# Ledger of designs, part 11: VH-VL binders against Uncharacterized protein y4jR

Target 1, 151 residues: Uncharacterized protein y4jR, of Sinorhizobium fredii (p55518)
Amino acid sequence: MKTLIVEDNPKKRASLVEYYSSEFPSDDLEVTSALISGLRVARDTKPEFIILDMTLPNYSPDENKGSRIELMPFAGREFVMRVNRMSIKTKVIIVSMFETFGVAPRLITLNSLDAELRDRYPNVFVEAVHYSQAQADWKTAIKNARLSLDR
Short names: E, the ipSAE of ESMFold2; O, the ipSAE of OpenDDE; V2, 0.75 times the mean of E and O plus 0.25 times the DockQ between their complexes.

## First folded at step 9 (VH-VL; framework fv_daratumumab)

Design h5 (from g3 with heavy chain G104D, light chain S30K; at its last look DockQ between E and O 0.04; V2 from the best seeds 0.00; counts 0 for: pae E 3.3 > 2, placed apart)
Fold by OpenDDE, look of step 9:
Structure h5 (fold): chain C 151 residues (1-151), chain A 122 residues (1-122), chain B 107 residues (1-107)
Amino acid sequence: as target 1 above (151 residues)
Amino acid sequence: EVQLLESGGGLVQPGGSLRLSCAVSGFTFSSYYMSWVRQAPGKGLEWVSAISYKGGYKYYADSVKGRFTISRDNSKNTLYLQMNSLRAEDTAVYFCAKSPFRYDSDLYFDYWGQGTLVTVSS
Amino acid sequence: EIVLTQSPATLSLSPGERATLSCRASQSVKSRLAWYQQKPGQAPRLLIYDASNRATGIPARFSGSGSGTDFTLTISSLEPEDFAVYYCQQRGDWPPTFGQGTKVEIK
């Protein structure tokens, strides 16, 4: 199975790659670190499973040519929307370190985003889960989502 | 300068309740995981509870699940621990502890308060 | 939960001597191990994180090594202020746990 990980945090990315490769060593895994690069890979390779961060830079450091990296708090939402438009057979799980997004007074919770994406994109979006290095809840979520595709 | 100051400790009977507070300064409180770690007299350290940046996720040691509640008020830069149904084995100095990195959930601790003593005795 | 066993329980040494403290995990924690120093009546102080990295402000005489299940804290030459209790702590698996501590005392 073709799988794509889109994650800009090096430590978190390493953890996701390590876990996924260990659990599913036969899968073809691609890794990117930004919204646009992730979308290109999704378009070109049509992965069946995508592990996605909510907050991402628009471009990778290499593409930014030394410019300040600006994180987009809702990059994951945009990613799911664009992937849905591609009409590829894929499932997306969002794994985020953050609980809330945006600025006051318009703060949005991860749970609210989860509900929104489930409603708007039921054919592509699976769920949003919280990432903790200390716990394995995100691992269970990823594993269950991946296994559900082996029908 | 990072500062953590615990308060609320004292003597309480078994079955009683107590609420601990930890006032923090010198860092962006809302960007860090916070934890409570306790130490019984003459004994080692035991992790008790942790809470995420905005309080949406809470974690507990099995020994305190169902009895203790961790919370935080980011507007007041204060961490709390509500302790109910206290037992003799809960007697300890309770430390407030800070995780080292912003938006990192790794639970090791770069700064500690001086602790507050909780004594549960009949 | 992962059990950390420290040895020896007590280490009696003189200033200027080398101290070697051991921490053994019941399961692999990879490199997710920290060391703390605690003096009587004081809060613990972080010494080492990720098995071998010195925390900010920690003297060079402190060093950590190891991975998996076996870890070592070394004090190359003991200073008078180094006599204290030392704890290891793992975050390799949930929940985080501490060793029982090693007391470094003056001979």
Scores: ipSAE 0.103, ipTM 0.747, lowest interface PAE 2.7, mean pLDDT 93
Fold by ESMFold2, look of step 9:
Structure h5 (fold): chain C 151 residues (1-151), chain A 122 residues (1-122), chain B 107 residues (1-107)
Amino acid sequence: as target 1 above (151 residues)
Amino acid sequence: EVQLLESGGGLVQPGGSLRLSCAVSGFTFSSYYMSWVRQAPGKGLEWVSAISYKGGYKYYADSVKGRFTISRDNSKNTLYLQMNSLRAEDTAVYFCAKSPFRYDSDLYFDYWGQGTLVTVSS
Amino acid sequence: EIVLTQSPATLSLSPGERATLSCRASQSVKSRLAWYQQKPGQAPRLLIYDASNRATGIPARFSGSGSGTDFTLTISSLEPEDFAVYYCQQRGDWPPTFGQGTKVEIK
């Protein structure tokens, strides 16, 4: 299975890679850190499974420079929309460190984004789940989504 | 000692085919991205193609997409480039190049082979 | 795609002199720039990665600096083996691209 992880946070990225490569060692894994690089890889290589962050920079940050990163809070929604337009046979799961997005008084919850994306993009979007280093719920969601592709 | 050795270059007519090989040693071949980079005579360097550590992700420059196929055999520590429908502008020295990355296709090249010359001329 | 413009095209210097080579990107590549040395008939050799990090085995006389669009390779005191062509290469935006080269030749 060809799987893409799109994640800009170094510690979360390492945790996702460690879990996935241990659980599915036969899969061919690629990792990107930004919206545009993730979309390019999706277009050019057509991965069958994508693990995606909701909040991403447009372009990959400098890991060793300490520069401020301009994050787009709804990059994951944009990613799913663009992948859906590509007509790529893929499944996308969103794993987010955040449960709320946007600016008061119109905050959007991860659960409402999950419902929106399931409704709008049912052919590509699986679900959005919360990430925490202390919890394993995102591991179970990733595993279940990945195993469903073997059916 | 890291060693990359290209072979398979030669003279071909336009429209012809060649297969390049790169035998590697001195590192765990199956852990890293590999690339082909070419240099036309008297000209600069042009990235041609890259392949992921297991071979599932393949990338091509627009100038070669649809004509060239990159592949690898991790059991033989060998990288390949199948070049079909060759054109005069494909004339170059082709270098095999290693990146220090396992998962990342945004590459730089820490080790290079000595290159093999491909000449496309009628 | 990102165009890298190197200057000067040729730099004629004597051993012991300081060489300063420039690479300018058509848009920001942040710090994601590498430098390579190539001698005639030989493969490129990685000198600097990510703007300022020396590759394994590269002498301290080689240093890189810059970010964004403007980058510099400095050779603090040229040795006879340093007369070669130098290329910059970016990995900041797809696809990876190289500059046209700066030839450092003996005066």
Scores: ipSAE 0.438, ipTM 0.829, lowest interface PAE 3.3, mean pLDDT 91
ESMFold2 (binder alone), look of step 9: mean pLDDT 94; pTM 0.953

Design h6 (from g3 with heavy chain S52T; at its last look DockQ between E and O 0.05; V2 from the best seeds 0.00; counts 0 for: pae E 14.9 > 2, placed apart)
Fold by ESMFold2, look of step 9:
Structure h6 (fold): chain C 151 residues (1-151), chain A 122 residues (1-122), chain B 107 residues (1-107)
Amino acid sequence: as target 1 above (151 residues)
Amino acid sequence: EVQLLESGGGLVQPGGSLRLSCAVSGFTFSSYYMSWVRQAPGKGLEWVSAITYKGGYKYYADSVKGRFTISRDNSKNTLYLQMNSLRAEDTAVYFCAKSPFRYGSDLYFDYWGQGTLVTVSS
Amino acid sequence: EIVLTQSPATLSLSPGERATLSCRASQSVSSRLAWYQQKPGQAPRLLIYDASNRATGIPARFSGSGSGTDFTLTISSLEPEDFAVYYCQQRGDWPPTFGQGTKVEIK
């Protein structure tokens, strides 16, 4: 199975990679850290499974000025939409450190985004789950999603 | 209209075998995880087994591993449970249950059959 | 595996009263908890999924709340048809498990 992880947080990325590699050692795993680089790899390698963060920088930290790139809180939603337009056979799970997004009077919850993406992109999107170092929920969700592909 | 209809229950002696079937209609069967859930007389619910939408992976409660086999025939919209080496503690109503989302690993059950009774008695 | 403990075991109430049912998990399940209603001789019926989302066709008097380990099902004003057994069920870790049930009975 060809699998792509798109994750910019170093500790979370290491945790995801360590868990996935332990559970599915025969899978071909690619890892990227930004929206645009993730989309490029998805287009070029056509992974069958994608583990995706909701909040990502638009570009990898590779700038001649040295200015850091601001995070996009809905990068994961943009990613799913763009992958759906690519018409590749893939399944996407979102694993997010955050349960709310946006500014105070107009906050959007992870559960609300999960429902939206399931409704709008049912052939590509599987689910969105909360990540925490203290919890195993995201491990179970990744495992179940990967096993649902079965071949 | 979503329908799940279990059959194949009955009275069997310990050590015997039964095959349960669940005929489904009203949804695209081949897109969903399916489960068996049982309820012993006067007791609560116990998940027994699950199968992925293509049938590539099968999951079992520890209490039935090695004795029960879940399977599906997507061309016939039918879920099966082969029950071997039956014991008195397997006596229960067995429910066929559907997971809620296409290709999803969310294992809660939005539709249930009415159940079929398996009685294991010597 | 994750153990779900429901309390009380039996809740004796009159029509029109508020019912509050508790479900406690032995480990965090985040919001991956469902509630079912089962009447005698019938199959379970899904009421609530993901802790707080009402299933299709479930009346507004049913609501769920909680996250992590502590969850609550509330029936704001009991109707005669609500006297049944209620089960919580988690899918935060394998295998999926159910609580032992809370019977809501007429006083």
Scores: ipSAE 0.006, ipTM 0.516, lowest interface PAE 14.9, mean pLDDT 85
Fold by OpenDDE, look of step 9:
Structure h6 (fold): chain C 151 residues (1-151), chain A 122 residues (1-122), chain B 107 residues (1-107)
Amino acid sequence: as target 1 above (151 residues)
Amino acid sequence: EVQLLESGGGLVQPGGSLRLSCAVSGFTFSSYYMSWVRQAPGKGLEWVSAITYKGGYKYYADSVKGRFTISRDNSKNTLYLQMNSLRAEDTAVYFCAKSPFRYGSDLYFDYWGQGTLVTVSS
Amino acid sequence: EIVLTQSPATLSLSPGERATLSCRASQSVSSRLAWYQQKPGQAPRLLIYDASNRATGIPARFSGSGSGTDFTLTISSLEPEDFAVYYCQQRGDWPPTFGQGTKVEIK
């Protein structure tokens, strides 16, 4: 199975890669660190499973696209939306270190984003889960999501 | 050809209620984000409300929260705006507006209806 | 909310002249900026999306540029049908908001 990880945080990225590769060693794994590069890989390789961070830079530092590098708080939402447009057979799980996004009084919770994306993109989006080095919930979520694709 | 046709506007007293409808054709209604945008006489444009593809989530401008309710009937290709507790400042032409992409969440508007006038006056 | 300020309020020009309209955002909207044209008694018409992309059916004389907080709509050579009000609109943050409009009128 082709799998894509989109994660800009080096430590988190390493943890995700290590865990996934350990659990699913036969899967073909690709890794990117930015929104646009992730979308391009998704388009070109059509991965069946995507592990996605919610907050991503638009471009990676080594990319020279003539555009400003900006941190996008809701990059994950945009990513899911754009992937959905591609009409590829894929499932996306969001793994985020943050539980709250935006600025008061318009704060948005990870749970609310989860519910919204489930409603908008039921064919692509699986769930959003909180990431913590101290907890294993994200591992369970990723594993369950991946295994569901074999059913 | 994409078509959006608003109806239900009229004269109403302050505190009154109106229900606007927008009949659509020429595209797969259930695949698009829909919005209401209003324009007071001689003034600019103001986004009022948006609703997701299946109606699972609804969004409102602060100026209408608690008073307006957006809804849709995908089986009838119709968008609705229930307006309660109307105020003079709600006087405007109300446009229904279509988002550009299928299953997209980009909130800009590629097609608009001609609008329906709502006048709130004693 | 993000406030969009358009300038000038009114632009008086003759057919054939170049029109330059500005839209400034109170904070960055990245490239999530659209331009609309509205004539009296009509619905707005989408001209430009994502700051610089011309919508389907829009003549080549219309162009958009900018990113972040400063945006420009340019009409290279005004046609008689181009005299109207133009609005910018951002979706960089919730809620979506419009500028107050620039009226392009015939001199």
Scores: ipSAE 0.000, ipTM 0.606, lowest interface PAE 11.7, mean pLDDT 92
ESMFold2 (binder alone), look of step 9: mean pLDDT 94; pTM 0.958

## First folded at step 10 (VH-VL; framework fv_daratumumab)

Design i1 (from h4 with heavy chain G104Y; at its last look DockQ between E and O 0.04; V2 from the best seeds 0.00; counts 0 for: pae E 13.3 > 2, placed apart)
Fold by OpenDDE, look of step 10:
Structure i1 (fold): chain C 151 residues (1-151), chain A 122 residues (1-122), chain B 107 residues (1-107)
Amino acid sequence: as target 1 above (151 residues)
Amino acid sequence: EVQLLESGGGLVQPGGSLRLSCAVSGFTFSSYYMSWVRQAPGKGLEWVSAISYKGGYKYYADSVKGRFTISRDNSKNTLYLQMNSLRAEDTAVYFCAKSPFRYYSDLYFDYWGQGTLVTVSS
Amino acid sequence: EIVLTQSPATLSLSPGERATLSCRASQSVSSRLNWYQQKPGQAPRLLIYDASNRATGIPARFSGSGSGTDFTLTISSLEPEDFAVYYCQQRGDWPPTFGQGTKVEIK
């Protein structure tokens, strides 16, 4: 199984990599840190499973093409949308440190995004789960999602 | 000591095929990205292809997409480049190159082989 | 793709002299710029990675500087073994690309 992790936070990325590698040592893991690089890898290599952060920079700090790095709060949504357009056989789980997005009074919850993406992209999107260092729910979610691909 | 040794180069006609090999030693082969970089006679360097540590992720320069296939056998510590539909412009010394990274697709090359010459000519 | 332009094409110097090589990128590559040395009939050798870091075993006379689009490789005092072709390479964007090279030759 080819799995792609798209995560810009170094600590979270390390945690995801460590967990996934330990649970699925036979899987082939690739890691990117930005939306565009993640999409490039997805397009070119067609990973079957993608672990994705909701909030990502468009480019990594080290790969800005002379363009300003922009943090995109809903990068994950855009990623799923674009991947869906590519018609690749893949499943995406979003793991986010944030439970709410935007500014009041137009706050969007992770749950609402989950529902939206499930509705819009049922062939690609699996679920969105909250990431916390204190809780292991995200591990269970990733594991279950990954195992479901073997069925 | 890190060692990279290319083989398989030679003379081939346009439209022909050739398979290059790169035998490696001195490092944990299965932990690093590997690449092929080529150099036409009297010219500069051109990245050709890269492959992830387990071989599942393969990347190609636009100039070789659809014609070249990179692969690796970690049990044999060997990198391969299958070259099909060869063209005159593919004539070059092909270098095997190691990257310092395991997971990232951005590339630079900390060790190089001596290269093997591929000549495509009628 | 990002185009790297090296200058000068040829640099003629004597042993002991200071060499300054330039690499200019068509777009910003941040600090993801590397330098390689290649002698005739030999494989390239990594000199500098990420603009300013010397690779393992590289003498102190080699140094790299710059960020964004302008980079410099400096050889403080040329040794006879330093006469070679030098290439810059960027990994700031995909695909990785090389400069056309600068030949450092004996005057």
Scores: ipSAE 0.837, ipTM 0.931, lowest interface PAE 0.6, mean pLDDT 94
Fold by ESMFold2, look of step 10:
Structure i1 (fold): chain C 151 residues (1-151), chain A 122 residues (1-122), chain B 107 residues (1-107)
Amino acid sequence: as target 1 above (151 residues)
Amino acid sequence: EVQLLESGGGLVQPGGSLRLSCAVSGFTFSSYYMSWVRQAPGKGLEWVSAISYKGGYKYYADSVKGRFTISRDNSKNTLYLQMNSLRAEDTAVYFCAKSPFRYYSDLYFDYWGQGTLVTVSS
Amino acid sequence: EIVLTQSPATLSLSPGERATLSCRASQSVSSRLNWYQQKPGQAPRLLIYDASNRATGIPARFSGSGSGTDFTLTISSLEPEDFAVYYCQQRGDWPPTFGQGTKVEIK
């Protein structure tokens, strides 16, 4: 299976890659670090499975030395919406270091985003889960999502 | 109203076969994971098998793998369990169960049938 | 696979009393722990999903809490219809597994 990881945080990205490649060594894995590059890879290569961060910069920080990195708190929601419009056969799981988003008092929870995306994009979106270095919940969610996919 | 109705249970000898059916109504059958869960007399619950909404991925507990086959016919709103090479340990009430999501990773069982008894005895 | 250990095996209580049921997982399931009620001769009924969410139609006297490995189902004031067996079930790792059950019985 062709799998794409979209993640800008170096430690989290390394953890995701290490886990996924050890659990599913026969899968083709691609990694990007920004919203725009992730969408390009999705369009051009049509990965069957996508592991996605909710908060991403628009552009890869590795490639833009002269500008301040601006993180978009709802990049993952935009990614799912745009992949849905591409009409490619893919499944997306969001793995987020944050459980709340936005600016107080208008905070939105990861659980409410999970419910929204499941309802609006059931053919593309699987689940949103919290990432923690101390817990294995995100590993279990990735494993279950990957095992539930059609070949 | 969601309704799940199992049938096909009965008495068989070890090594025999049975086919269980579960007729469903009150929801879009083709949109959800379905499972079989069993309960031996006087014992707790054991998940047996699950099938994806399209029927393409089938999952089995280790205790039944190779002997049981889950299937579904979405045009007839019916879930099936083909049970071969039955053993005394398979004696149980078998429940048909619905999950509320389309994908396996969200398995919990929001609606259950009343069950059908399978007895495997000499 | 994940083993769920429920305690106590049996709670003997009177109507109006508070029942506290525990479920411990052999490894973290985050919040992906569900609770079911089963009355004699009946199918299980979903009470609580994902640790603390009441299923549709479940009375407010039922509440769930916990995360990781330790989970609790609480019935704040037992009604006659609450005497049953209660099972926890995890969806945090494949395959789905159930605890052995806690029987809540009269007296």
Scores: ipSAE 0.007, ipTM 0.498, lowest interface PAE 13.3, mean pLDDT 86
ESMFold2 (binder alone), look of step 10: mean pLDDT 93; pTM 0.949

Design i2 (from h4 with heavy chain S35H; at its last look DockQ between E and O 0.57; V2 from the best seeds 0.00; counts 0 for: pae E 8.5 > 2)
Fold by ESMFold2, look of step 10:
Structure i2 (fold): chain C 151 residues (1-151), chain A 122 residues (1-122), chain B 107 residues (1-107)
Amino acid sequence: as target 1 above (151 residues)
Amino acid sequence: EVQLLESGGGLVQPGGSLRLSCAVSGFTFSSYYMHWVRQAPGKGLEWVSAISYKGGYKYYADSVKGRFTISRDNSKNTLYLQMNSLRAEDTAVYFCAKSPFRYGSDLYFDYWGQGTLVTVSS
Amino acid sequence: EIVLTQSPATLSLSPGERATLSCRASQSVSSRLNWYQQKPGQAPRLLIYDASNRATGIPARFSGSGSGTDFTLTISSLEPEDFAVYYCQQRGDWPPTFGQGTKVEIK
């Protein structure tokens, strides 16, 4: 199976790669670190499974000709929407270091985003889960989502 | 000891085809991205193609896209490059090269073969 | 594609001297710039990865520095076996590209 990881944080990315490749050594894994590069790979290679961060830069400095890297807090939502428009057979799980997004008083929870994405994009979106190095809940969510694709 | 050994080079007319092979030993071939990099006589290095460790992701330089096909056979520890519609500018020594990290898609090369010469000439 | 420009084209020095090789990228590659050595008739060998990290087995006289668009490979004290062509290579954006090379000649 072809799996794509889109993650800009190096430590979290290494942890995701280590876990996934250990659990699913027969899968092909591609890794990107920005919204636009992730969407490009998704369009061009049509992975069957995508592990996605909620907060990502739009572009690398190279793509943006040296501009500062700005993180989009809702890049994962944008990603899911655009992948849904691609009409490819894929499933997306969001794994986020954050449980709230935006600025006070307009904070949005990860649970609220999970509910929104399940409602709007049921054909591609599986769930959003919190990432922590100290906890295994995100590992279980990734494993369950991936194993459901074998059936 | 990591070893990469290219073969299949030779003389071919423009428009012809060749298939290059790279026999691999000394590491778990099926865990690494593999690459082809070429060097025209007296010139610098040009990346040509990459393939993921199970073959599901394939990447090509614009100069060869549509004409070259990268593949691998993990049961034989062998990387391939099928080159079709060859042109004079494809004349080069072709190296196979290994990506540095297990299960990584990084595009740089910690081990290289010694290369095989492809000459495209009338 | 990101273009890498190396300077000088040729560097003629004696054993024991310091060599300084430059690589300039057409746009930022952060620290994702590697260096290779290629001796006549041989395959390239990785020297430095990600600007400043020495590859396994590479002597301490080789060092790299830089970030963004400007990078330097330094050979602190040339040995006779260091006669070779040196290439920089970026992995900051698709596709990976190489510089045109700097030839280091030992006088």
Scores: ipSAE 0.007, ipTM 0.626, lowest interface PAE 8.5, mean pLDDT 87
Fold by OpenDDE, look of step 10:
Structure i2 (fold): chain C 151 residues (1-151), chain A 122 residues (1-122), chain B 107 residues (1-107)
Amino acid sequence: as target 1 above (151 residues)
Amino acid sequence: EVQLLESGGGLVQPGGSLRLSCAVSGFTFSSYYMHWVRQAPGKGLEWVSAISYKGGYKYYADSVKGRFTISRDNSKNTLYLQMNSLRAEDTAVYFCAKSPFRYGSDLYFDYWGQGTLVTVSS
Amino acid sequence: EIVLTQSPATLSLSPGERATLSCRASQSVSSRLNWYQQKPGQAPRLLIYDASNRATGIPARFSGSGSGTDFTLTISSLEPEDFAVYYCQQRGDWPPTFGQGTKVEIK
């Protein structure tokens, strides 16, 4: 199975790669660190499984082509939307270090985003889970999501 | 020590086919992107193709799309390049090259083989 | 694709002299520019990666600088073994592309 990881945080990215490659050594893996590059890879290679961060820069430092690099708090949502439009057979799990997004009083929770994306994009979106270095819940979520694709 | 050794080059007629191999050692083959880069006689370097760790992601230069197929056998630590519908302009030394980072899709090459010559001529 | 233009095409120098090679990109590649050395009949060898980082085993006399679209490879004092062709290469975007090369030859 072809898997894409889109993660800009080097430590988290390393953790995701290490876990996934260990748990699923036969799977193919591609890794990118920005929204646009992730979308490009998704489009061109059509991975069956995508592990996605919610908050991503629009461009990677090596592909901004003069554009301003900005951090997009809801990049993951946009990613899912765009991937859904591509009509590729893929499943996306979002793994985020953040529980809340935005500013008060209009804070958006990861759970609310999860519910939204499940509703809007049921064919593509699997779930959003919280990433913590101290807990392994995200590992279980990724594993279960990946295994569900074999059914 | 990282080693890359190309083979399979030779003389072929236009429209013909050839399969190149690159045997590797000295690193965990299945953890790196691999590339083919070619150099026409007396000319510069041209990237040809790239392949991901398990072979699921493949990239090609426009000049070879539809004609060349990159593949790999991780159990044999070998990279391949199937070249079909060969043209005179495909005449070159073909190098296999290694990406520098484990599980990284970096587009530069830290190690190269010595290359194998492909000559397409009638 | 991003086009890299190297200058000069040929650089004739004597051992001990300073060599300055230029590489210009058609668009910004940030610092994602690499340099390779190729001697006759040999494979290219990575010299500099990401504009200014020497690869493992590369002598200190080799240095790289630049960002965006303009890059320079400098050999502070040429050794006899440094006479070769030098290529710049960008990794800022697919596909990776090379400059046409600069030949450093003995005067």
Scores: ipSAE 0.021, ipTM 0.668, lowest interface PAE 5.0, mean pLDDT 92
ESMFold2 (binder alone), look of step 10: mean pLDDT 94; pTM 0.951

